# Designs tried in a protein design chat: VH-VL binders against Integrator complex subunit 8-like protein. Part 3

Target 1, 198 residues: Integrator complex subunit 8-like protein, of Dictyostelium discoideum (Social amoeba) (q54vk3)
Amino acid sequence: MNKIFGVKIDSQQKKRQQSNKNLTVFNNGRYLIYIGDIHFDRKFHREALRYYLLGCGLETAFYSDPVKTSVTNSKYLTFLSRRIFDCFYFLRAPMQAIVVSQFFGNLNQTCLVSFKIIQEEYYQLDTNYFQYIWELPLLEILLTTFTKQKDLKKIYLINQIISNPIINENNHPDIRKNFIKNTKHNFWKAISSNYLLQ

## First folded at step 17 (VH-VL)

Design x1 (from w4 with light chain N34D)
Fold by ESMFold2, look of step 22:
Order: C-alpha cells, then structure tokens, then sequence
Structure x1 (fold): chain C 198 residues (1-198), chain A 119 residues (1-119), chain B 112 residues (1-112)
C-alpha cells in the first residue's frame, strides 16, 4: 500500500489529522487538495479543479520552485491526473484534457482516450496548448486528423513542434526527461494562471 | 542570401525515371519544410505537396500520391523529387519552395527544373 | 478542394493607370479562430519562378512596391496595382492556403 491516496486511515489517524487541520489550514496546500476531492466526488468539476490547482500551487510556490514542483508532480499531480482529466473534459476543455492524459503513465491508455477526444472535438482544440504535447504518438494522431481535415494552420503548428530537436525521442534519456519535466511545469503554470484567475 | 538551387533540365523517354534536386543555402534546412509545385507548359501553378525536412514526413496532394516521391539528404541540405514511370503529361517545370511552418506564403523559390518527356 | 477563380483571364492597362484583378474562392478562406484570410498573391514573369506579393489577403511582403495592394474577405479578393509600371507585365496568381494550397488560373497583365 504505497499510494498517497490509497492509504487506509483508521479512526485514530483521522482524528489526529483533523486536529492538525485547525493549526495549519491557511498554509496547507494538502488540505486544499482534499477539499478538491470533496468537490470532485460531488461532481463540482470547476471547484475541484480550482482547489487542486490552488493546493498544488501552494505546495510549489506557484511553480516557482523547481524542486518543490517536481516533488508535487510525483506526489499529487500524477495521481490526480485522471480526476483533473475529467475536470477538463466536463468543463469543455478537451485540449487540456489531452495534455493531462500524458500524465497517466501508460502511453497506450493516453493514446486511446486522446484519440477519442481528438476525433470528436478536433474543431475546438485550443492550439495554445499544442506546445505541451511531448508524446510523438499523440502528435502523429493530431497530424493525421488535421491532414484528413486538410486544416493547414493546425498541420503547420504540429509540424513546427515535431521539427524541434528537443522533442526527438532518440535524445539522451537525461535530455528527454528534463524536457518532459520542464514541459509539465510550464503546463501547470499556464493552467493555474488561466483557471485560478477566472 | 537564402537560396534554393535546383538541378538542370532533363529530357526523358516515357517509362523512365527522373530525380530533381533542390539545394538550400543561407538558412537552417531542417527548421523549414519544402514545397514542390508543378507548372505544365502554358499552364498555371499546381501544388504537389511538401516534406518535413526534420522528420522526413512527406505529404502529397491527392493527384500526386502515386509515382511522385519526396526525399531528403540533410547532410547536404538537399530535397529531392523523384518521378517514376514518366508520362508525356509529366512534362512541366518543377519548383521547390521553402515552407515556413508559422507563416503561410511561399517566399523563396528555386529557379525551376524543366522535365521534358517525349519519345 | 477549394477552387480559386480569377477574373479577367487577361488584362491590358495603360502605363500609370490602375489595374484590378479579382479572385473568388469556392468557399470562405477566413479562419474563424484568428479572423485572418488565408490568401496570397504571386507575380510570375516569363522564365522566372513566382514571387510572393501579398499574404493574409492584404499584407505586403517586404520589398514589394506599395503600388501593390490586396483587399477583400471571405470568398472575394482583389489585387490592385495603383500606377502600372512597365516592369509589372506578368501573370498574377491568387492562392489560398486555408486548406491544401490551390492557385487561381492566372491573370495575364499587359501594357496597352
């Protein structure tokens, strides 16, 4: 039982967590993530998303601390990725959902869910988020879809991205890992700016 | 000093093959795609497709998906158009043109290569 | 395929006078997301490759004389040469790049 959200907490641990809550509630991003889960379970996707982003924002100094951001990605955002995906999907933000699908840790699953969204929603994908796709198979799905639609603008945007040497899948693993890390950080920074200010 | 220099004119028999080259200079070859455009004698311009010069991904217009092959040699910043099983109707001037992925005009063209197919 | 139709097919204009070339697309080339018309104009002189004059329907390429101007939106576009020069004798093509690029049939411009 090593999952952050899979830990079963007995009644004694619950009472001690609630006691700590009274002392740290204003400065505890982890508590805000918990509130996000409550809203998510009630199907309040906009509120859930905002609490997730605010909580993770507090844990990372709003993504200004690279070490805390990397820790928050591995501890919270990766495990929340399915819920955040659902939030974006139900909020009619399909391109953001496609980006978040890359966090699932399973490329086959990423491609399956994103292919469906791309086929249904290609006409309203926000091109400002194309730059946050790091998986070449997703870029190829987008390229194939826009090629079938003969949408030259979007084809050119994807070609610009795949022509960048930094996303080359044959790069040294350290270079690739650092690129993915930076892209993840830039995405959360952009999403927090867009969704916490509205 | 951005330039595209194409290979010289070709005279071919029907059924032969031809390979037109387009050498780029004055810019980073893999940063931009390469268009191919055909102009038959006395006719207008016809877009044939492009190739992504970094990935080598060609895209062909519907009429050019068969006997026409785009290829690259990035070590010499050169794009190629190969036409197989030549027909008389392939007689044309073939142009390469630089493709800016973020801009939508063909601003730099090669001088053109006349391919004549006759018996 | 978006069909581009130019009119007239040929045009003779006196030196110093205005020349007007029309281009009509079979569907709108106005992209709703950025509100831009994806249309270009090219000049081709005998024995030379085409030269880009105008893109986004009305934006002049650098180095193109200001007597060349483009206008129009959606499906109807116009290239205007305000004061024709001897060097402007050429064939002019409109081209859309909203979808797979297609060119108009060309308009041959001559001095009377």
Amino acid sequence: as target 1 above (198 residues)
Amino acid sequence: QVQLVQSGSELKKPGASVKVSCKASGYTFTKYGMNWVRQAPGQGLEWMGWINTYRGYPTYADDFTGRFVFSLDTSVSTAYLQISSLKAEDTAVYYCAKLEWGDYGMDVWGQGTLVTVSS
Amino acid sequence: DIVMTQSPDSLAVSLGERATINCKSSQSVLYSDDNKNYLAWYQQKPGQPPKLLIYWASTRESGVPDRFSGSGSGTDFTLTISSLQAEDVAVYYCQQYYSWPTFGQGTKLEIK
Scores: ipSAE 0.717, ipTM 0.873, lowest interface PAE 1.1, mean pLDDT 88
Fold by ESMFold2, fold request of step 18:
Structure x1 (fold): chain C 198 residues (1-198), chain A 119 residues (1-119), chain B 112 residues (1-112)
Amino acid sequence: as target 1 above (198 residues)
Amino acid sequence: QVQLVQSGSELKKPGASVKVSCKASGYTFTKYGMNWVRQAPGQGLEWMGWINTYRGYPTYADDFTGRFVFSLDTSVSTAYLQISSLKAEDTAVYYCAKLEWGDYGMDVWGQGTLVTVSS
Amino acid sequence: DIVMTQSPDSLAVSLGERATINCKSSQSVLYSDDNKNYLAWYQQKPGQPPKLLIYWASTRESGVPDRFSGSGSGTDFTLTISSLQAEDVAVYYCQQYYSWPTFGQGTKLEIK
């Protein structure tokens, strides 16, 4: 458990927060996002990212039950998705930026910004994050790019992903929404481990 | 038990077409790709390409981007190789081989289909 | 494309003796990210499809006798049969899967 500005992130903190509603501003997830914005404006992208991840966790109950919260992690991630994308891009984490582009809520925009990154950075993309791509057009851009390079390992990895029926864009909307929700959760666990807790 | 069973040998004249089938059993067909490999008489092995059996996306080796077409019928777990405008140099044994998307060698092969093209 | 060249084209070896087949690739098949050589060896007997023997250059496929071993890295690879048996008479192929798969021209192994 990390503590910043007096914030505690556990089940006891959620219960105490309800009991002590006259607490200071810095126990508010939105306050942490605001501090993230200050760091972002100063071009301190790693610090901004840390505060964004902490703030999203508090606002969405991300560390308790982010899949079932009424405010859903996707709502707060959508508000912050462009800033978090920029943080990853400037921190030289292009694959993480591509994953976050899927949070923009506009597939055409997602494909446009990610296509440029893929064409320029394909050799640096971290394959551990390929599993977090749920938009078939992004997978097809990756597949076309690695096919031009004749990179069999990456081609096989993408083929394994696109051959999974759960990612089919034509699945029942409930199945697709649940898959995307779980994939977002798993992605945020991965980046929290790598960027928040180190 | 994983098995690939190919159609029988074919004797064709130049200019004709042939369609070789490769029926899979013992595994989920759409979970794995399908390679096609050629072996001309007295010659070595030559990879022709593969097809993604879930998406139907073929990939052809450079020398096989013309008269060679990969296709599927997923309802019967079968991959097909069609060769049009047959030439004498197309005489070969054609193999299908299961493609695991995990970077292994080709561990499961069909028995091969001899296609003979002669006047 | 990565060209695979085997040597010798043919060899004859007495029963119980060691057979050695070499394979050279025109460029490295060592993937730096996982430090693995994307190289396989196949055995093909007359009238049969190829049989996978070795993958990752040195890993024996299950069910393959322990007299078969692979070694090498980068561009130079070797298949060794430590004690030749009669059933080992076949043509042997190396194959890379670093890029578009390509096979060596084959090495015919015979009993002397």
Scores: ipSAE 0.726, ipTM 0.882, lowest interface PAE 1.0, mean pLDDT 86
Fold by ESMFold2, look of step 17:
Structure x1 (fold): chain C 198 residues (1-198), chain A 119 residues (1-119), chain B 112 residues (1-112)
Amino acid sequence: as target 1 above (198 residues)
Amino acid sequence: QVQLVQSGSELKKPGASVKVSCKASGYTFTKYGMNWVRQAPGQGLEWMGWINTYRGYPTYADDFTGRFVFSLDTSVSTAYLQISSLKAEDTAVYYCAKLEWGDYGMDVWGQGTLVTVSS
Amino acid sequence: DIVMTQSPDSLAVSLGERATINCKSSQSVLYSDDNKNYLAWYQQKPGQPPKLLIYWASTRESGVPDRFSGSGSGTDFTLTISSLQAEDVAVYYCQQYYSWPTFGQGTKLEIK
């Protein structure tokens, strides 16, 4: 956290710390996320996204020691999700951006940004990502939009999702929490597969 | 042995209301939607709309807004079509048909309910 | 709405002969994402509900004899009965489900 997320250092200290940490740069997911932030600040959204996904993967999959290192800090993950949202938006991947908006931790914000995207981009939404929507209000926005377009295929896909008992808003909190957790994991796996290829 | 069993024929006067029932058996009622289709005597088929049986969300064809209401009683796996302010042109056979989300042919139909509107 | 027009309105065909029913939509019912034609065919006998014969323009429903076949794409579709039998006397409907479902006006098939 202190070296990537919360520490502002000057140019000289940054150079020294990078030199001292050369042995760990390619095996430390937090430093990959930091590199992602540099690309993001320069508006290199494809590169930023790639480093964010590599960093998240290393924090959960590609280290041999199970010591307590993680990007699972809820506040940081919320902040990172907003940057990943912007990456998808500028890369013309609106459905992926809508899925990521659910990570913001504020349903009102999620619905506001996603409603705008849905109204402007409904014809470009990738239906392969519909399965990753767990917020019923987003599904209802999609359903209303596709109903206005009389697009039966997309209407039926949304109806299939909202008819699944696992997504019921009145389920026990443990069932809903587990569903959301698994759905988040499956989404990260899918976008990592799609966006880490050359 | 999936089947839809509809209520019996109705004879009504103009201005009355009617409620047609469609009871499902042999499948999980809330997993599938329910279509309603109208056929006037000696005429073709006309899709009226559907209802999502899990959420209770109806969708009506443009000509069937207003006087036509789809509803459910999921405790008895039954869908309903209510028609208010009946007109002579509402005389028809009304069918329910199972709607599989993702398989778009109507493969299971009720036997039909004849609603006759005459003075 | 997508208008479905059938041709002919009625026909008479000798037993064992080929019957052909045409259906034309006012716009394409081919969904580009899955490359499928959203078109079905139904058979209806007097006093009975319609029976699904064909969906996806060419796929036979389970239990439908293989003398029934569907073909066509986009806006033009055909139902063919390769060897007409006595029990095939009925009214036949095409139906699109690309948008709000609409049916053709029906084709009455009789044995001559």
Scores: ipSAE 0.731, ipTM 0.882, lowest interface PAE 1.0, mean pLDDT 85
Fold by OpenDDE, fold request of step 18:
Structure x1 (fold): chain C 198 residues (1-198), chain A 119 residues (1-119), chain B 112 residues (1-112)
Amino acid sequence: as target 1 above (198 residues)
Amino acid sequence: QVQLVQSGSELKKPGASVKVSCKASGYTFTKYGMNWVRQAPGQGLEWMGWINTYRGYPTYADDFTGRFVFSLDTSVSTAYLQISSLKAEDTAVYYCAKLEWGDYGMDVWGQGTLVTVSS
Amino acid sequence: DIVMTQSPDSLAVSLGERATINCKSSQSVLYSDDNKNYLAWYQQKPGQPPKLLIYWASTRESGVPDRFSGSGSGTDFTLTISSLQAEDVAVYYCQQYYSWPTFGQGTKLEIK
């Protein structure tokens, strides 16, 4: 009888420890975001961005369940996306900002803000981040702008992306969801690598 | 084998319309765009524009706006060039050429379609 | 639009000899980001469509004989046929694809 109780206690303790670790990571993530906010308010955008990315990274790591992670990360990022957007904007990283604008949760807003940036700073758009666009209207805005500028390289890059069946809006919702999830993940990974390790 | 086969020669009167077809085979039609190039008799090559075969988005060169229309029938892997209100100056061989979004060069060409506009 | 100018307009070369065709662009077709020249060369034989020979200024298309080579950067480019063959009689075009594609006026290559 005692051995069964010991294993149950151990499993509960392990669950509690895992829960506590998860809570600690979550709390640490929130704390980092808070620090980011402080920096942001002080107009230290680079530092703010770093703390935001760190905070997001911890949150993502905490929810390793792909299904839960996607929903939780989306909600979390929605709240931070605007600030991160602003950070990139002030850091003169307009393409990164455009990509982040996709996290606003409102496609119209995304398009409006991005349209303005694209029109004003099309020449500074880092093409390496084109791959992290999943919103077709945004790609179309880019395509239109680059077409007007007769920038063939950028046009071709966008056309390549737009012509990928995986980005098709008519795909099964699960395919679309998975595509977006992966794209988001890859984007955050890339940004984290670029801005945290430098 | 990757190939583009175009429709036959056309003789038209001024003011008429012509539709040239370009049928693709040997590759995934929608994966690659399609260029259109014009060559007047004894003259050089002129890029007319292209069409994104996946989305159906046409792009026209500045000199080929208005009367020129690119279209698709993806079910038969065919691109079309329609020219309306034909003029004598439209007399030329029209080529379709495969557009690879990554390689930039036109590696596969149709055999060309002669369109003659004569009164 | 970028204007492409070839020289000469016509060239006669003896069999087995080197043929050289020049192409100049009105502006640089070198992309700074990837350091590539957005330039292609085409061969067009009578009654045939153009055939891609060279892209990225110096890369041979598959199936193109080794005697064909492209060189140059920025605004000045050269197509070279190291040893002219009878089948090389054609009109050659350079093309830029840095912006809207534009072609040179063509160079007619004949056997001397």
Scores: ipSAE 0.850, ipTM 0.933, lowest interface PAE 0.5, mean pLDDT 90

Design x1 (from w4 with light chain N34D)
Fold by ESMFold2, last read:
Structure x1 (fold): chain C 198 residues (1-198), chain A 119 residues (1-119), chain B 112 residues (1-112)
Amino acid sequence: as target 1 above (198 residues)
Amino acid sequence: QVQLVQSGSELKKPGASVKVSCKASGYTFTKYGMNWVRQAPGQGLEWMGWINTYRGYPTYADDFTGRFVFSLDTSVSTAYLQISSLKAEDTAVYYCAKLEWGDYGMDVWGQGTLVTVSS
Amino acid sequence: DIVMTQSPDSLAVSLGERATINCKSSQSVLYSDDNKNYLAWYQQKPGQPPKLLIYWASTRESGVPDRFSGSGSGTDFTLTISSLQAEDVAVYYCQQYYSWPTFGQGTKLEIK
């Protein structure tokens, strides 16, 4: 078997030069996620996050292709969600971490972890990411917290979100599924723009 | 034409209850909240709280927890203020005002409802 | 709660003269994230509900005459009527909406 990275790198460069996009995406994206894991294991959370986003970004044309984005979400992003959550938490981006907690696949775990973060960090939650919360219990935790603080601006933002019929958890499952899917895609677009370009 | 029309004046005895209505027209009722504001005779304005018209979630100012209840009938785009166990000090004009979930002040007000509590 | 204090309580001004009403908050109403002062001014004529004049301390509401202007920042705010008209006789209130809304006690403006 060919165990020398040099041979793979040379083949990868030549294939990219020849514009064979299928093989380039497979090699580059997977290598970048692997490099992300190395940085994560060494507690370099900013680097880990950038490599995760870059690797998944290459496979999705930076989330502009909805089919590839859905495949990448199921294949990589959902399973990386706890690592990406940790990256945001240690980078002092608690609101982004709260959004990512919704990917855990267990609402009780999402609420438990997010409640702790909200109580500790409410004063620095980035309101630009409030629009990416699709679980009503999280919105209610935020609303209760900001009501205790009498923070009218943040209370109004949450009220605007919960007053939108599209977020009603009693909607037809197809409507809710599409809303969550689109919100996930828009979140990854925003995160990639913010963390890869800067 | 955005408009809030309130119910007529009320004369009540101490211990009774009153229910003031505020009917909205000219906008999507559930898109905006509803404030309630009190003005005692010869006094200034006092915010009482609001209600989220989509979810029905009330929020009360500290002095208005208990005897004051906000409610809705979304089928007729109407918000209600109910005051129980009326006291003489509840004598006031009660206003509703449209609540934009945003950065502005209160731009649309009802005409006010005078509630008089006397023995 | 944020206490709003107006001065004076009552003011008499000749037609065409400048009227100035001051408002002081017990805490800053400047929101650092957007650098805006969450302060509004209202006019209330006898038998009528309040009418919004100014929001964000200095932005005139649509339909409000140019003679009304607002200024100030943080805790100290001013409403100015540059040339008083007969129709401006009213009670004027400042109001913060940084936190649970509170109003000043009102300033009664009369023609001298």
Scores: ipSAE 0.739, ipTM 0.888, lowest interface PAE 1.0, mean pLDDT 87
Fold by ESMFold2, last read:
Structure x1 (fold): chain C 198 residues (1-198), chain A 119 residues (1-119), chain B 112 residues (1-112)
Amino acid sequence: as target 1 above (198 residues)
Amino acid sequence: QVQLVQSGSELKKPGASVKVSCKASGYTFTKYGMNWVRQAPGQGLEWMGWINTYRGYPTYADDFTGRFVFSLDTSVSTAYLQISSLKAEDTAVYYCAKLEWGDYGMDVWGQGTLVTVSS
Amino acid sequence: DIVMTQSPDSLAVSLGERATINCKSSQSVLYSDDNKNYLAWYQQKPGQPPKLLIYWASTRESGVPDRFSGSGSGTDFTLTISSLQAEDVAVYYCQQYYSWPTFGQGTKLEIK
């Protein structure tokens, strides 16, 4: 149904022209994102995630264009973050969900939601995604949790990250903004390769 | 040349305090943590904890959470161990050891600082 | 905490002979994610700090002579010194770093 995809159809000939334009829009990343929303509303989280990632991938030339990636992040990925968070949570990918919570734009909410996940799922957190945490309070929650567990390997990994000067919250705002932007881009690239190729 | 140079031996009375220094050279001080290890006379090695040299976050072994304080002066690449309310049982050699966050061996040690606590 | 128990407490070995020191942990120090044993061996001579010999149970630290080797997995580990030399007289410690670091009680190695 053309109406489901928001295409207005006036006449049979005009509908045919709109249908042709709708078919060419099929390769538009926006179209794939809307398909993702349909799957999400039906609770098909794996499919929703894949369409979100493919759609944003097309909009960014798969993160090869820094300008398009920054535009796509501000236009789509930030606003989709809560849906993508839910996808990861229900797919049993808690560390990826924690990373995505940083996109919520509200540090208190990020920490509250992530604290609960960390306390419940710490034994399942994928350490390959620790490098994508840029909020020091999240790293401190992780550090406190792993310190209680006396898990030296994970404690050392967090200490390595918090010892990196580039993550310092007191850096010049331009340096911090650029680091966060690059980390966001690298995260989406990694997620896309992991979840679109599986 | 990577090395850790500790302050000289100390002779103290019970109830006093002592501050052992550990000066690092030959590497970026804040990139690595600093372990503290105790060895009482005639006894084995006992890990006391570490400090993250960039953030200043200490972590103490269970038996060392009270009178023992780790601190730093990053401007001179130096870590400190302060022991307050000294007891005779604190008599030991205290070592610092470089902590690589990805390498779990203690490969670089200070020469040790003997702290003697006696009446 | 993980208790490390060494045996023997002391041993005497003739020059050129093989020395074997055992170390047993109270729980496995094998980390399942990377399949590595988080176990190190140190040598300490009188008046000196410990010197790292072996880490990851069997990996020799740079500059350590080939006669030192480590083996074992899980809870049982062995330090072997082939062809003992006079300079090897020392106390040897095993140490786990799977959790809060703990050391064995030490093994004093002497020349017979």
Scores: ipSAE 0.741, ipTM 0.887, lowest interface PAE 1.0, mean pLDDT 88

Design x3 (from w4 with heavy chain D103E, light chain N34D)
Fold by ESMFold2, look of step 22:
Structure x3 (fold): chain C 198 residues (1-198), chain A 119 residues (1-119), chain B 112 residues (1-112)
Amino acid sequence: as target 1 above (198 residues)
Amino acid sequence: QVQLVQSGSELKKPGASVKVSCKASGYTFTKYGMNWVRQAPGQGLEWMGWINTYRGYPTYADDFTGRFVFSLDTSVSTAYLQISSLKAEDTAVYYCAKLEWGEYGMDVWGQGTLVTVSS
Amino acid sequence: DIVMTQSPDSLAVSLGERATINCKSSQSVLYSDDNKNYLAWYQQKPGQPPKLLIYWASTRESGVPDRFSGSGSGTDFTLTISSLQAEDVAVYYCQQYYSWPTFGQGTKLEIK
């Protein structure tokens, strides 16, 4: 068990982790992520999503530990983002998929995949997830789309978001970084509550 | 108090241009949008569109997409309506009205600016 | 566009009596997500801008006397003035904000 999810454990880290097993169940989350990958490869997207969320939740005490959450984001959630996007897409959860596309680390790709979803699925986008969009170009695509549909309620929701100074792309980098970090954490909390606990 | 004060009446000839100002006070200008509403003499109210005062993004009603331009000067909390190539049917009172991005109606209106277009 | 039709076009009511103004929309203005009617009522006196009275069909704007009330849902709405005062002489407009805002043609209220 010296290699978990593509991470090779050296002998010193293995010894330290062995001594910690007796106090915490810290490696169960990583195993659940691996099971998620097995379900994903079999096209069992709901099961894959639940195992991904449970595994990452266990690694972070369900996002109550900011340090562990940041580590889990960089080690797992960023790399899983495409698979989680696919899970939401095939589960007919397009707004959640749009939010996850922001994790791709490539704004052009985020906009390309999300534009297609928005044009095809705008009528069923869950407005409870609008608060988790931090990329202005996505908000502008949504605004243009709802403006063409003359849907005042959704137009007002997007205008509330884009008028908030905290989302301004020209803010001091620390302010923007913290906003994105907190928004990511809150999104994963909300998704875990919705898809694990109902 | 929350207040919108518009520029004074204008008398123009067909083909000219006019720029109506709407100065806001008593609230954070960029937190709320700004509607423009037209009322021809003796007639009802016609929504022309709005502008997002933080981003400067205008939205025009279908009948107002050409000769009508919304703009801003956020440094003086002022919205503008410019009408080019004026026609006689543009004769109307033009109102600005504060746009709550929440879920309310138009709660604060300017006093109106009469634009008269005659030959 | 959603067409708003008011009735009557004009109304004369004695001081202290009830005035009732009806408004009908060509489509429902009830939004399913929050179950609210996106309908407002405005009062406009000669030479003045409109004044917001009611929003969400039945919620009075701050500072509006409680003799003004709104009711109805979906496509049929009513503004009621329970005891008409002299200062209530005005034109009243209903307005939907479910989609691009549109106004009714107005109802002129006068003292009989």
Scores: ipSAE 0.665, ipTM 0.853, lowest interface PAE 1.3, mean pLDDT 87
Fold by OpenDDE, look of step 17:
Structure x3 (fold): chain C 198 residues (1-198), chain A 119 residues (1-119), chain B 112 residues (1-112)
Amino acid sequence: as target 1 above (198 residues)
Amino acid sequence: QVQLVQSGSELKKPGASVKVSCKASGYTFTKYGMNWVRQAPGQGLEWMGWINTYRGYPTYADDFTGRFVFSLDTSVSTAYLQISSLKAEDTAVYYCAKLEWGEYGMDVWGQGTLVTVSS
Amino acid sequence: DIVMTQSPDSLAVSLGERATINCKSSQSVLYSDDNKNYLAWYQQKPGQPPKLLIYWASTRESGVPDRFSGSGSGTDFTLTISSLQAEDVAVYYCQQYYSWPTFGQGTKLEIK
């Protein structure tokens, strides 16, 4: 009788410990985001961004698939993406902001805010972040703007991206999903490296 | 071998239309764009524009809007230049040239197509 | 648009001698971010299409003889043929691709 109770208790304790670890990590991530909000309200956008990125990193590190569309994770990411967007905007990092706008969960909204930024700040868009654009409408807006400005370097970079078969909307949904997942991961890694380590 | 082969010489009257073809071989046609370049007799080279062969997006130089149309048939790896309402001043050799988005210049050219516009 | 101006318009050089062609751009074709000059040189023989010789102002295209070299930065560029050969008789063009592609007017190279 005792051995069956011991294995059940151990499995329940392990599940509780795993649940508690997940709760602790979740609590820590939320706490970091809260601190980010405090800094944001005080107009310390660089500090706010750091805490938002740390909070996001903790949440994504524990989820083997940060892009797994749980509805709850999607809402959380949408809210956080708006704050991160604002931070980049105020820090005069418009291309980073444009990339983050893709996380808003509304393509029309993404296009509207990005269009405005692109029109106003096309000359200071960091080309290193072009590779993290997966929405075709955004690529087209960029292409149109750079074409108008006759900036061949930027035109060529956008044409390279837009000509990638993986970005084609007619592709199998799984191919596109995997591409977007990897692109998102790479973007967050790059941003974390640039803003947390410096 | 990477190659661009253009259609033969054309003789047209003013007001007529002409369509020049450029067939690509030896590479993935849709991976690279296509430039068009004009050269009037005894004159220099003039860039006309390009077409994105994957999306079919044309871009025209300022002097080549309206009467000039870039098009594609990807099934046969061919780009086309159509000129409508031909004028005597359109008399020239027209070249297609492969466009690498990596910014290495125009490394592969067609042999050129002479279009003569005469009354 | 960026205007490209070559000098001279025509050049006669003896076999085995050095040929030098200059090209000036109306504005700089140097990108500060990658420190590259967006300039190419082409050779065109009679009845043939242009052939790419040099890109990035100084990088030789594959198969181009070592006697051809490109130099310069910003607005001033030079194509040099160290020892002129009979097969080098042609018209040479510089081209910028910093903005809308534009060509120089060409330089006709002949044997003296």
Scores: ipSAE 0.850, ipTM 0.934, lowest interface PAE 0.5, mean pLDDT 90

